# VHH binders against q7z443r523to685: the designs that were tried, part 27

Target 1, 163 residues: q7z443r523to685
Amino acid sequence: TSLNMSTHQLTITVNVTSLEKSLIVSIDPDSPLLMTLYLGFQYQPNCTHFHLNITLPKDKVWQKDEEYTWVLNPEHLQHGIGTYYITAVLSERQEGAQQTPSLVSVITAVTQCYYWEIHNQTWSSAGCQVGPQSTILRTQCLCNHLTFFASDFFVVPRTVNVE
Short names: E, the ipSAE of ESMFold2; O, the ipSAE of OpenDDE; V2, 0.75 times the mean of E and O plus 0.25 times the DockQ between their complexes.

## First folded at step 23 (VHH; framework vhh_surovatamig_d1)

Design f3 (at its last look DockQ between E and O 0.66; V2 from the best seeds 0.00; counts 0 for: pae E 2.7 > 2)
Fold by ESMFold2, look of step 23:
Structure f3 (fold): chain B 163 residues (1-163), chain A 121 residues (1-121)
Amino acid sequence: as target 1 above (163 residues)
Amino acid sequence: EVQLVESGGGLVQPGGSLRLSCAASGFTFSDHWMSWVRQAPGKGLEWVATIKQDGSEKDYWDSVKGRFTISRDNAKKSLYLQMNSLRAEDTAVYYCVRTIYVPGSYYFDYRGQGTLVTVSS
């Protein structure tokens, strides 16, 4: 889903069907762009009216595809099941005084960290959160049960693209 | 890079047998528990079986006990699943998965691309 940002903003719509899963929003601009994303539930957000925002690219990442990835955990999505709107606004200062059309690819997916509880013979997410190093291709899971192991591990989760 | 490459899937009739293999690279295979998980068309992931680093402990999902056998060869960095008495409900993509064991739980941090097993008349 490529979008033209010649108007300095675009809107992404996502239908959230679960309050227990995390949303991954991945943006891949054709050239480096500074942008701010605003989240709204059931309304079009802007820079003065939104539930949550983020500035991309992120400053400190371990992998390049993390730079333009927004991880929205269930705590960020507790406004309800339904349509969320994301307004992406390009920073004019990053492009100076010149205006150049920019193409942006957008992919969305949902994910959750699951582990197998042996005695109960069931999947569980208790004590796990989807971490900020997650991308469309890799889920970082931060679990308090792994205090003896490194906190970074990738769960084999159910993921879907929800664009 | 961790790589897990599954093979041995295919079409088989009910009651038949199939052996899946997984070639591991990019990590110390003998230091990790390993598992098979599967995903039937349109369904979520199902845990199938898990094997300890040295092969001394094995655990199976109830529906595959007595029919499936997990094994490993640490010298060849390979994981196996022998599937006997196959049923239509065993139709799925099977994934080789690197596993972290803690008491009471299995965590999975890497998987391969999977191999398709189709059980049909």
Scores: ipSAE 0.320, ipTM 0.784, lowest interface PAE 2.7, mean pLDDT 80
Fold by OpenDDE, look of step 23:
Structure f3 (fold): chain B 163 residues (1-163), chain A 121 residues (1-121)
Amino acid sequence: as target 1 above (163 residues)
Amino acid sequence: EVQLVESGGGLVQPGGSLRLSCAASGFTFSDHWMSWVRQAPGKGLEWVATIKQDGSEKDYWDSVKGRFTISRDNAKKSLYLQMNSLRAEDTAVYYCVRTIYVPGSYYFDYRGQGTLVTVSS
């Protein structure tokens, strides 16, 4: 989905149907932008009324595609199943950016980290959390029971369900 | 970059056979457990089979035991799935998956794009 930010404000609507999955929000601007995202549940948030906010681009990222990605974990979505609203407020163009009309592409996806329990013969996500470095293309999985092998996380590429 | 490329999928009649292959690159293939997982249309991901680094241990989903055989060639960095006596319910996209084994669990950290297997009369 591509949206023009002619009003310097973008509203994203997401229907959350599971409290066990993380929401990935990717906002790809045509040029570097400074923006603040506000999260609301069953209302359109603003700068004075919101549950959570983030400023993009992120200051420190492993890869460039993380810069404009917001990872919302179940604890961030604790308000319940239903419609969440994200309001993105454009601050200003970053240094060196073109002064053209703002074009923004928005992609949302849901994801979770699963592993196979051999004895129970079932998938489980227990002890695992989607990490903040996750994107639309890859899921960072942080698992507290992976203390010995490969540290406490692993990366699964292209496991995000894009909506 | 880790890459897994599946091949061998196609249309087959019930009772038929297919052999899937997976070409691995970008990592030391022989150091990793490998698995096949599948996803049928409109259904969730399903574990199929897992094989140890040296091929000395193999594990299968109950529904495919006796019909499917997982194998590997470390020299060729390849994973295989021989599928015999195929059934309609075996219709799915099959994924080659790099696997981390922790006692009691399989973790999957990389997978390919998959290859479609359609079993239909």
Scores: ipSAE 0.715, ipTM 0.911, lowest interface PAE 0.5, mean pLDDT 90
ESMFold2 (binder alone), look of step 23: mean pLDDT 88; pTM 0.882

Design f4 (at its last look DockQ between E and O 0.25; V2 from the best seeds 0.00; counts 0 for: pae O 5.0 > 2, SAP .762 > .668)
Fold by OpenDDE, look of step 23:
Structure f4 (fold): chain B 163 residues (1-163), chain A 121 residues (1-121)
Amino acid sequence: as target 1 above (163 residues)
Amino acid sequence: EVQLVESGGGLVQPGGSLRLSCAASGFTFSDHWMSWVRQAPGKGLEWVATIKQDGSEKDYYDSVKGRFTISRDNAKKSLYLQMNSLRAEDTAVYYCVRVIYVPGSYYFDYRGQGTLVTVSS
């Protein structure tokens, strides 16, 4: 989903239905853009009232598509099941960026790392966590054991409000 | 850009056969273990099969052993799943998965969009 940014703020609404999965938020601007994201639970956050924040693009990434991706693990979503709000406050364009109308694509998804438990013949997430290098396209799985694993991936319905 | 594109899914009668394909691009296909996983309606993911880089090692979920065959063509950057003697319980979306192994720390994977296999009379 692409959004025209007519203002300096973007609000993303996400309904979190599981506390065991990670939330992936991808905000892809049409040109390099500095922004700060604020997370709130059951309220719209701002720069003075929030649970967690991050500045994008990330300084150090393995691949380019990580630059504008925020990985929220269960510990970041500890406030409970319900509606989370993400407010993105846009800063100035990065050096070299064209002064074109701001267009932002937003994708949200949930995912978890699972390994195949041979004895129980089922998937388990025990000892595994979605890593910060995860994106909409790939899942990084950090585990305290070495076992074959897979990941689930689901697009989460979202509402985006531009203010 | 890493891409995995599954194909070959469709409607088939019980006892029938299908061959799934996965076209890989954007990475060195021959350097990676590859897997098939599936998700039946209303159920979680289920592992199906895995194949080593050079195809010398294969492993299967018990329920598909003897019926399914995983293979790969590294020259064509393609992964395959030959499915014989299909059953209703094989109905699922089948996904191609790239497995990246990082010794002692973590795994990294890509998954395709999947292809639907429906086994019904």
Scores: ipSAE 0.021, ipTM 0.324, lowest interface PAE 5.0, mean pLDDT 83
Fold by ESMFold2, look of step 23:
Parts: structure tokens; sequence; C-alpha cells
Structure f4 (fold): chain B 163 residues (1-163), chain A 121 residues (1-121)
């Protein structure tokens, strides 16, 4: 799933069907790029109208695959079920003299931390949050004084508009 | 680094038996509780059995109690599941999982690739 960033921005759409799962957005540009991502619910965001943003690559990551990863928890997605838009914009200062389109690969996934409650004999996610060190390959789970990684992940179907 | 490799799955008739094995590496096996979980086609995960790090305590899901036996060999860094009196409902991919035990809860932080068990005539 590679996308062509033929201008200085691209749009990612994600249909969120659960308010209890976290969304992981991973971008892998074919060359190093500085970018800002903007999140919008049911509208295309920009630098002046958005719910949340992040600048990539991230500073001080534990693993390299975290550099271009945005973790969006249920608190970040509290606007409802439905279509979220992410606009990725290249930094003016980092574009330099490059005129050729950049190719980026985009992968989205949903994940959640579940544990087995022995007494109730059921699965629960209470007291757990998906942490910021999560990637498409592993989930950081922050549970009441516990930190662990789960190896499960899923890829979310996406619609992408590249301009 | 942490690796869990399941084996021993296959096709078996109802009422038959099968023994699953899991080879562990990349961690101190004897320091961890271990579990089997399973997933039937198109269904969610189902917990099957858990064994304490020294093997002295074992716990089973009600539907497998008396039919399945979990065991471990810490010298061989191996986990086992003996499955007897198999039923069609036991058809699933079986996963070896590492457990973080906290009073009242099992947390699962690593899972193997799974081994398929099919129970059919």
Amino acid sequence: as target 1 above (163 residues)
Amino acid sequence: EVQLVESGGGLVQPGGSLRLSCAASGFTFSDHWMSWVRQAPGKGLEWVATIKQDGSEKDYYDSVKGRFTISRDNAKKSLYLQMNSLRAEDTAVYYCVRVIYVPGSYYFDYRGQGTLVTVSS
C-alpha cells in the first residue's frame, strides 16, 4: 500500500467502527521527510482547523519503527464512530529544493489490550491503555502499574487521497 | 528475541487424542507462567489452560476440564497440552502464550504462530 505524495500533502481516511480500540497510523516515506499530521472527524483537517496534530518523525524513540507512527487512543477518537480524516503536510522548511513527488507507504491498524479475568472467566480491557510506543508490529499495553507488549495487530482498510 | 513455536496439530477423529508441544526460547522459561489459548475459525480467542512456572498449579477452562492436561518441562523449555476425547468444538488454532500473572488476572504478552487442530470424521 504505497501512496504518491505528488504535492506537499496527502489525505488518509479511516472508518472507525469501535470506540474502545486504538488506531495506529504508520507512515514510511521512501526518503526522510518532516511532516505534520492533522486529525479531523467527518471533515478534512488543515493547519488551522483540526482536532489533534503530531509532527513526524518523532523525537527520542526506543525503536526506529516508532519514528513515523501515530497512536490514537479512544480518548483521541471520542468524537464518535465514523470517518476520520488525516491530512499529512510536508514542512516548508524541510521541502528544500526537491521538486519530485515523494512516495509514502501508509499502514493503519486497530489494536486493544485484553487480559483474562480469572474470577469472572472473561476477557477485559479495563484499566489498560494502548501506549505511545506501539507500532503496527507490537502493542504497548499500560495497565495499572504494568507495561507489556502484545504481538497481535490488524490492518484497517483505508481510503487515501493523494494530491 | 522471545520465540514460542507450537507443533503437534493435525486432523483427528472425534474421540481421538492429540498432543501439542511448544518450544520456548529467548527468555528464562522457568520464571514464567504459561497458557494455551485457541481460536476457532471466525471466532475470538478462548482461554484453554494455564500452568504455574514450577508446574505446581494448573487451571482449565470448564469445557476442557477432565479432557485436557497442561504440563511443562523446564529443563527442555517446553510446554505441552495433552488433548483427549476430542470433539468437533475443539477445532481451532492453538497458541502457546506467555503469561504475566497478577492476582485475579492473566495478561498475555507473547504468542506463537499457532498450530491447527481439526476434529472431523
Scores: ipSAE 0.526, ipTM 0.849, lowest interface PAE 1.5, mean pLDDT 83
ESMFold2 (binder alone), look of step 23: mean pLDDT 85; pTM 0.856

Design f5 (at its last read DockQ between E and O 0.62; V2 from the best seeds 0.62)
Fold by ESMFold2, fold request of step 24:
Structure f5 (fold): chain B 163 residues (1-163), chain A 121 residues (1-121)
Amino acid sequence: as target 1 above (163 residues)
Amino acid sequence: EVQLVESGGGLVQPGGSLRLSCAASGFTFSDHWMSWVRQAPGKGLEWVATIKQDGSEKDYYDSVKGRFTISRDNAKKSLYLQMNSLRAEDTAVYYCVRTMYVPGSYYFDYRGQGTLVTVSS
């Protein structure tokens, strides 16, 4: 994972090594900012060429840290193992205006929902999906045999700060 | 909110013994099943043992059965793992894990930072 910053844009590079795990992208601006994220596999995405997008902050969140979190499940990452690019486009600013620098922190993490199957003596993720309320601190797990549970057991965070 | 703190790890020779402890806080300890899960260097997670809320039921991974004993003290909010006849393959970080039992499965929602056990021959 790496970051490149341009005026009102930044690029996040993530190397995806597993097709079964989910990617969590968390952005923590020092003040509220509207932004749009674009996902590309093996190319730099923009607003007219991308696989998937999201607008942050999200509406109707259960926890404050969910507002700037993008959860990318294996379905979203089905393009393959390799390098994914995320372009974040921040709110537009008028030309020539002085701007106080803002701090933007970016954390990426991989996660998955695992449980222990007693008879088979093995880990399984069958019947579970990583839910949209997941954060870099806890994974929301939506399972067929449970309505919901959350786990911090499997989150592997990586952090990069941008100013 | 939930906190689990493992202790008691260290270096031990094959055939030796260690007792791991886990101090729990931030939840009603006696309402939850508890487990030990371990991870050897560079390997995936391995379930070790699980104990029911009242201690009346215990379950063990086959490779540790007869050598390890899981126990709990609900008054002290503590979970234990007595490890006897240790082998090199028991070398791992051991995690104390809060557990939900569903028939046929254990689900794990909180873990501690782990304690390292090294069995060196």
Scores: ipSAE 0.518, ipTM 0.850, lowest interface PAE 1.1, mean pLDDT 82
Fold by OpenDDE, fold request of step 24:
Structure f5 (fold): chain B 163 residues (1-163), chain A 121 residues (1-121)
Amino acid sequence: as target 1 above (163 residues)
Amino acid sequence: EVQLVESGGGLVQPGGSLRLSCAASGFTFSDHWMSWVRQAPGKGLEWVATIKQDGSEKDYYDSVKGRFTISRDNAKKSLYLQMNSLRAEDTAVYYCVRTMYVPGSYYFDYRGQGTLVTVSS
């Protein structure tokens, strides 16, 4: 992870080792800031070459900490296991937030929605997906056998292991 | 705010006993199934036991059956785990977890910071 202030770009490198989990990316500035994130697989993306993009902060959120969070599900990581690159292009400061220096906090986490299957005595994630309102602190779980449930395990770790 | 606070962990010898407690607040404790889960060093999360709202049903992981007993006191908003005949493989951080039951499955949404149980000679 590096920030080039001269080009107003931030680059994040993430090694994806499983396509069974979702990637949570939080890029939170010290003051309100517009930015566009570009996702690339095995290359550094830019505004003209990318697989996916998102603009932050999000317009509609349940909580403030969702504003600068990008949730990438397995379907968004279709390119396979390997190194993904995220380029954040920083735009202008929002009105009233003219500050120097610019500081950006970057946190990544890998998560999934697990439940205990009683008969088989095993963890399962079948039929469940991490929702777009997930953050580093909490996971939104959308399951086809449940309407909705939220998991709050204090802070979502970078790696979640279930056995 | 939902809060679960575990206590009672410590160092014990193999064959020893320990009683864990969990204090719940911020929700209607008596309306929820509750569970214990654990995580050993370097291993994944493991389900241990689950108890129904009124305590009339209890379920255990095979490896702890006959040794562990889950119980609750709804008046005190407390969950307990009596652990007997402890083994080295029981060493883990134990978490109190709010549980949802759907036929065939347990879902977990809130847990505490955990309490460490170390079984060693």
Scores: ipSAE 0.737, ipTM 0.934, lowest interface PAE 0.4, mean pLDDT 89
ESMFold2, look of step 23: ipSAE 0.480; ipTM 0.840
ESMFold2 (binder alone), look of step 23: mean pLDDT 85; pTM 0.856
OpenDDE, look of step 23: ipSAE 0.713; ipTM 0.918
ESMFold2, fold request of step 24: ipSAE 0.510, 0.483; ipTM 0.858, 0.844
ESMFold2 (binder alone), fold request of step 24: mean pLDDT 87, 86, 86; pTM 0.871, 0.870, 0.868
OpenDDE, fold request of step 24: ipSAE 0.735, 0.728; ipTM 0.932, 0.930
ESMFold2, last read: ipSAE 0.502, 0.448, 0.446; ipTM 0.851, 0.825, 0.826
ESMFold2 (binder alone), last read: mean pLDDT 87, 87, 87; pTM 0.868, 0.869, 0.871
OpenDDE, last read: ipSAE 0.735, 0.693, 0.732; ipTM 0.934, 0.921, 0.928

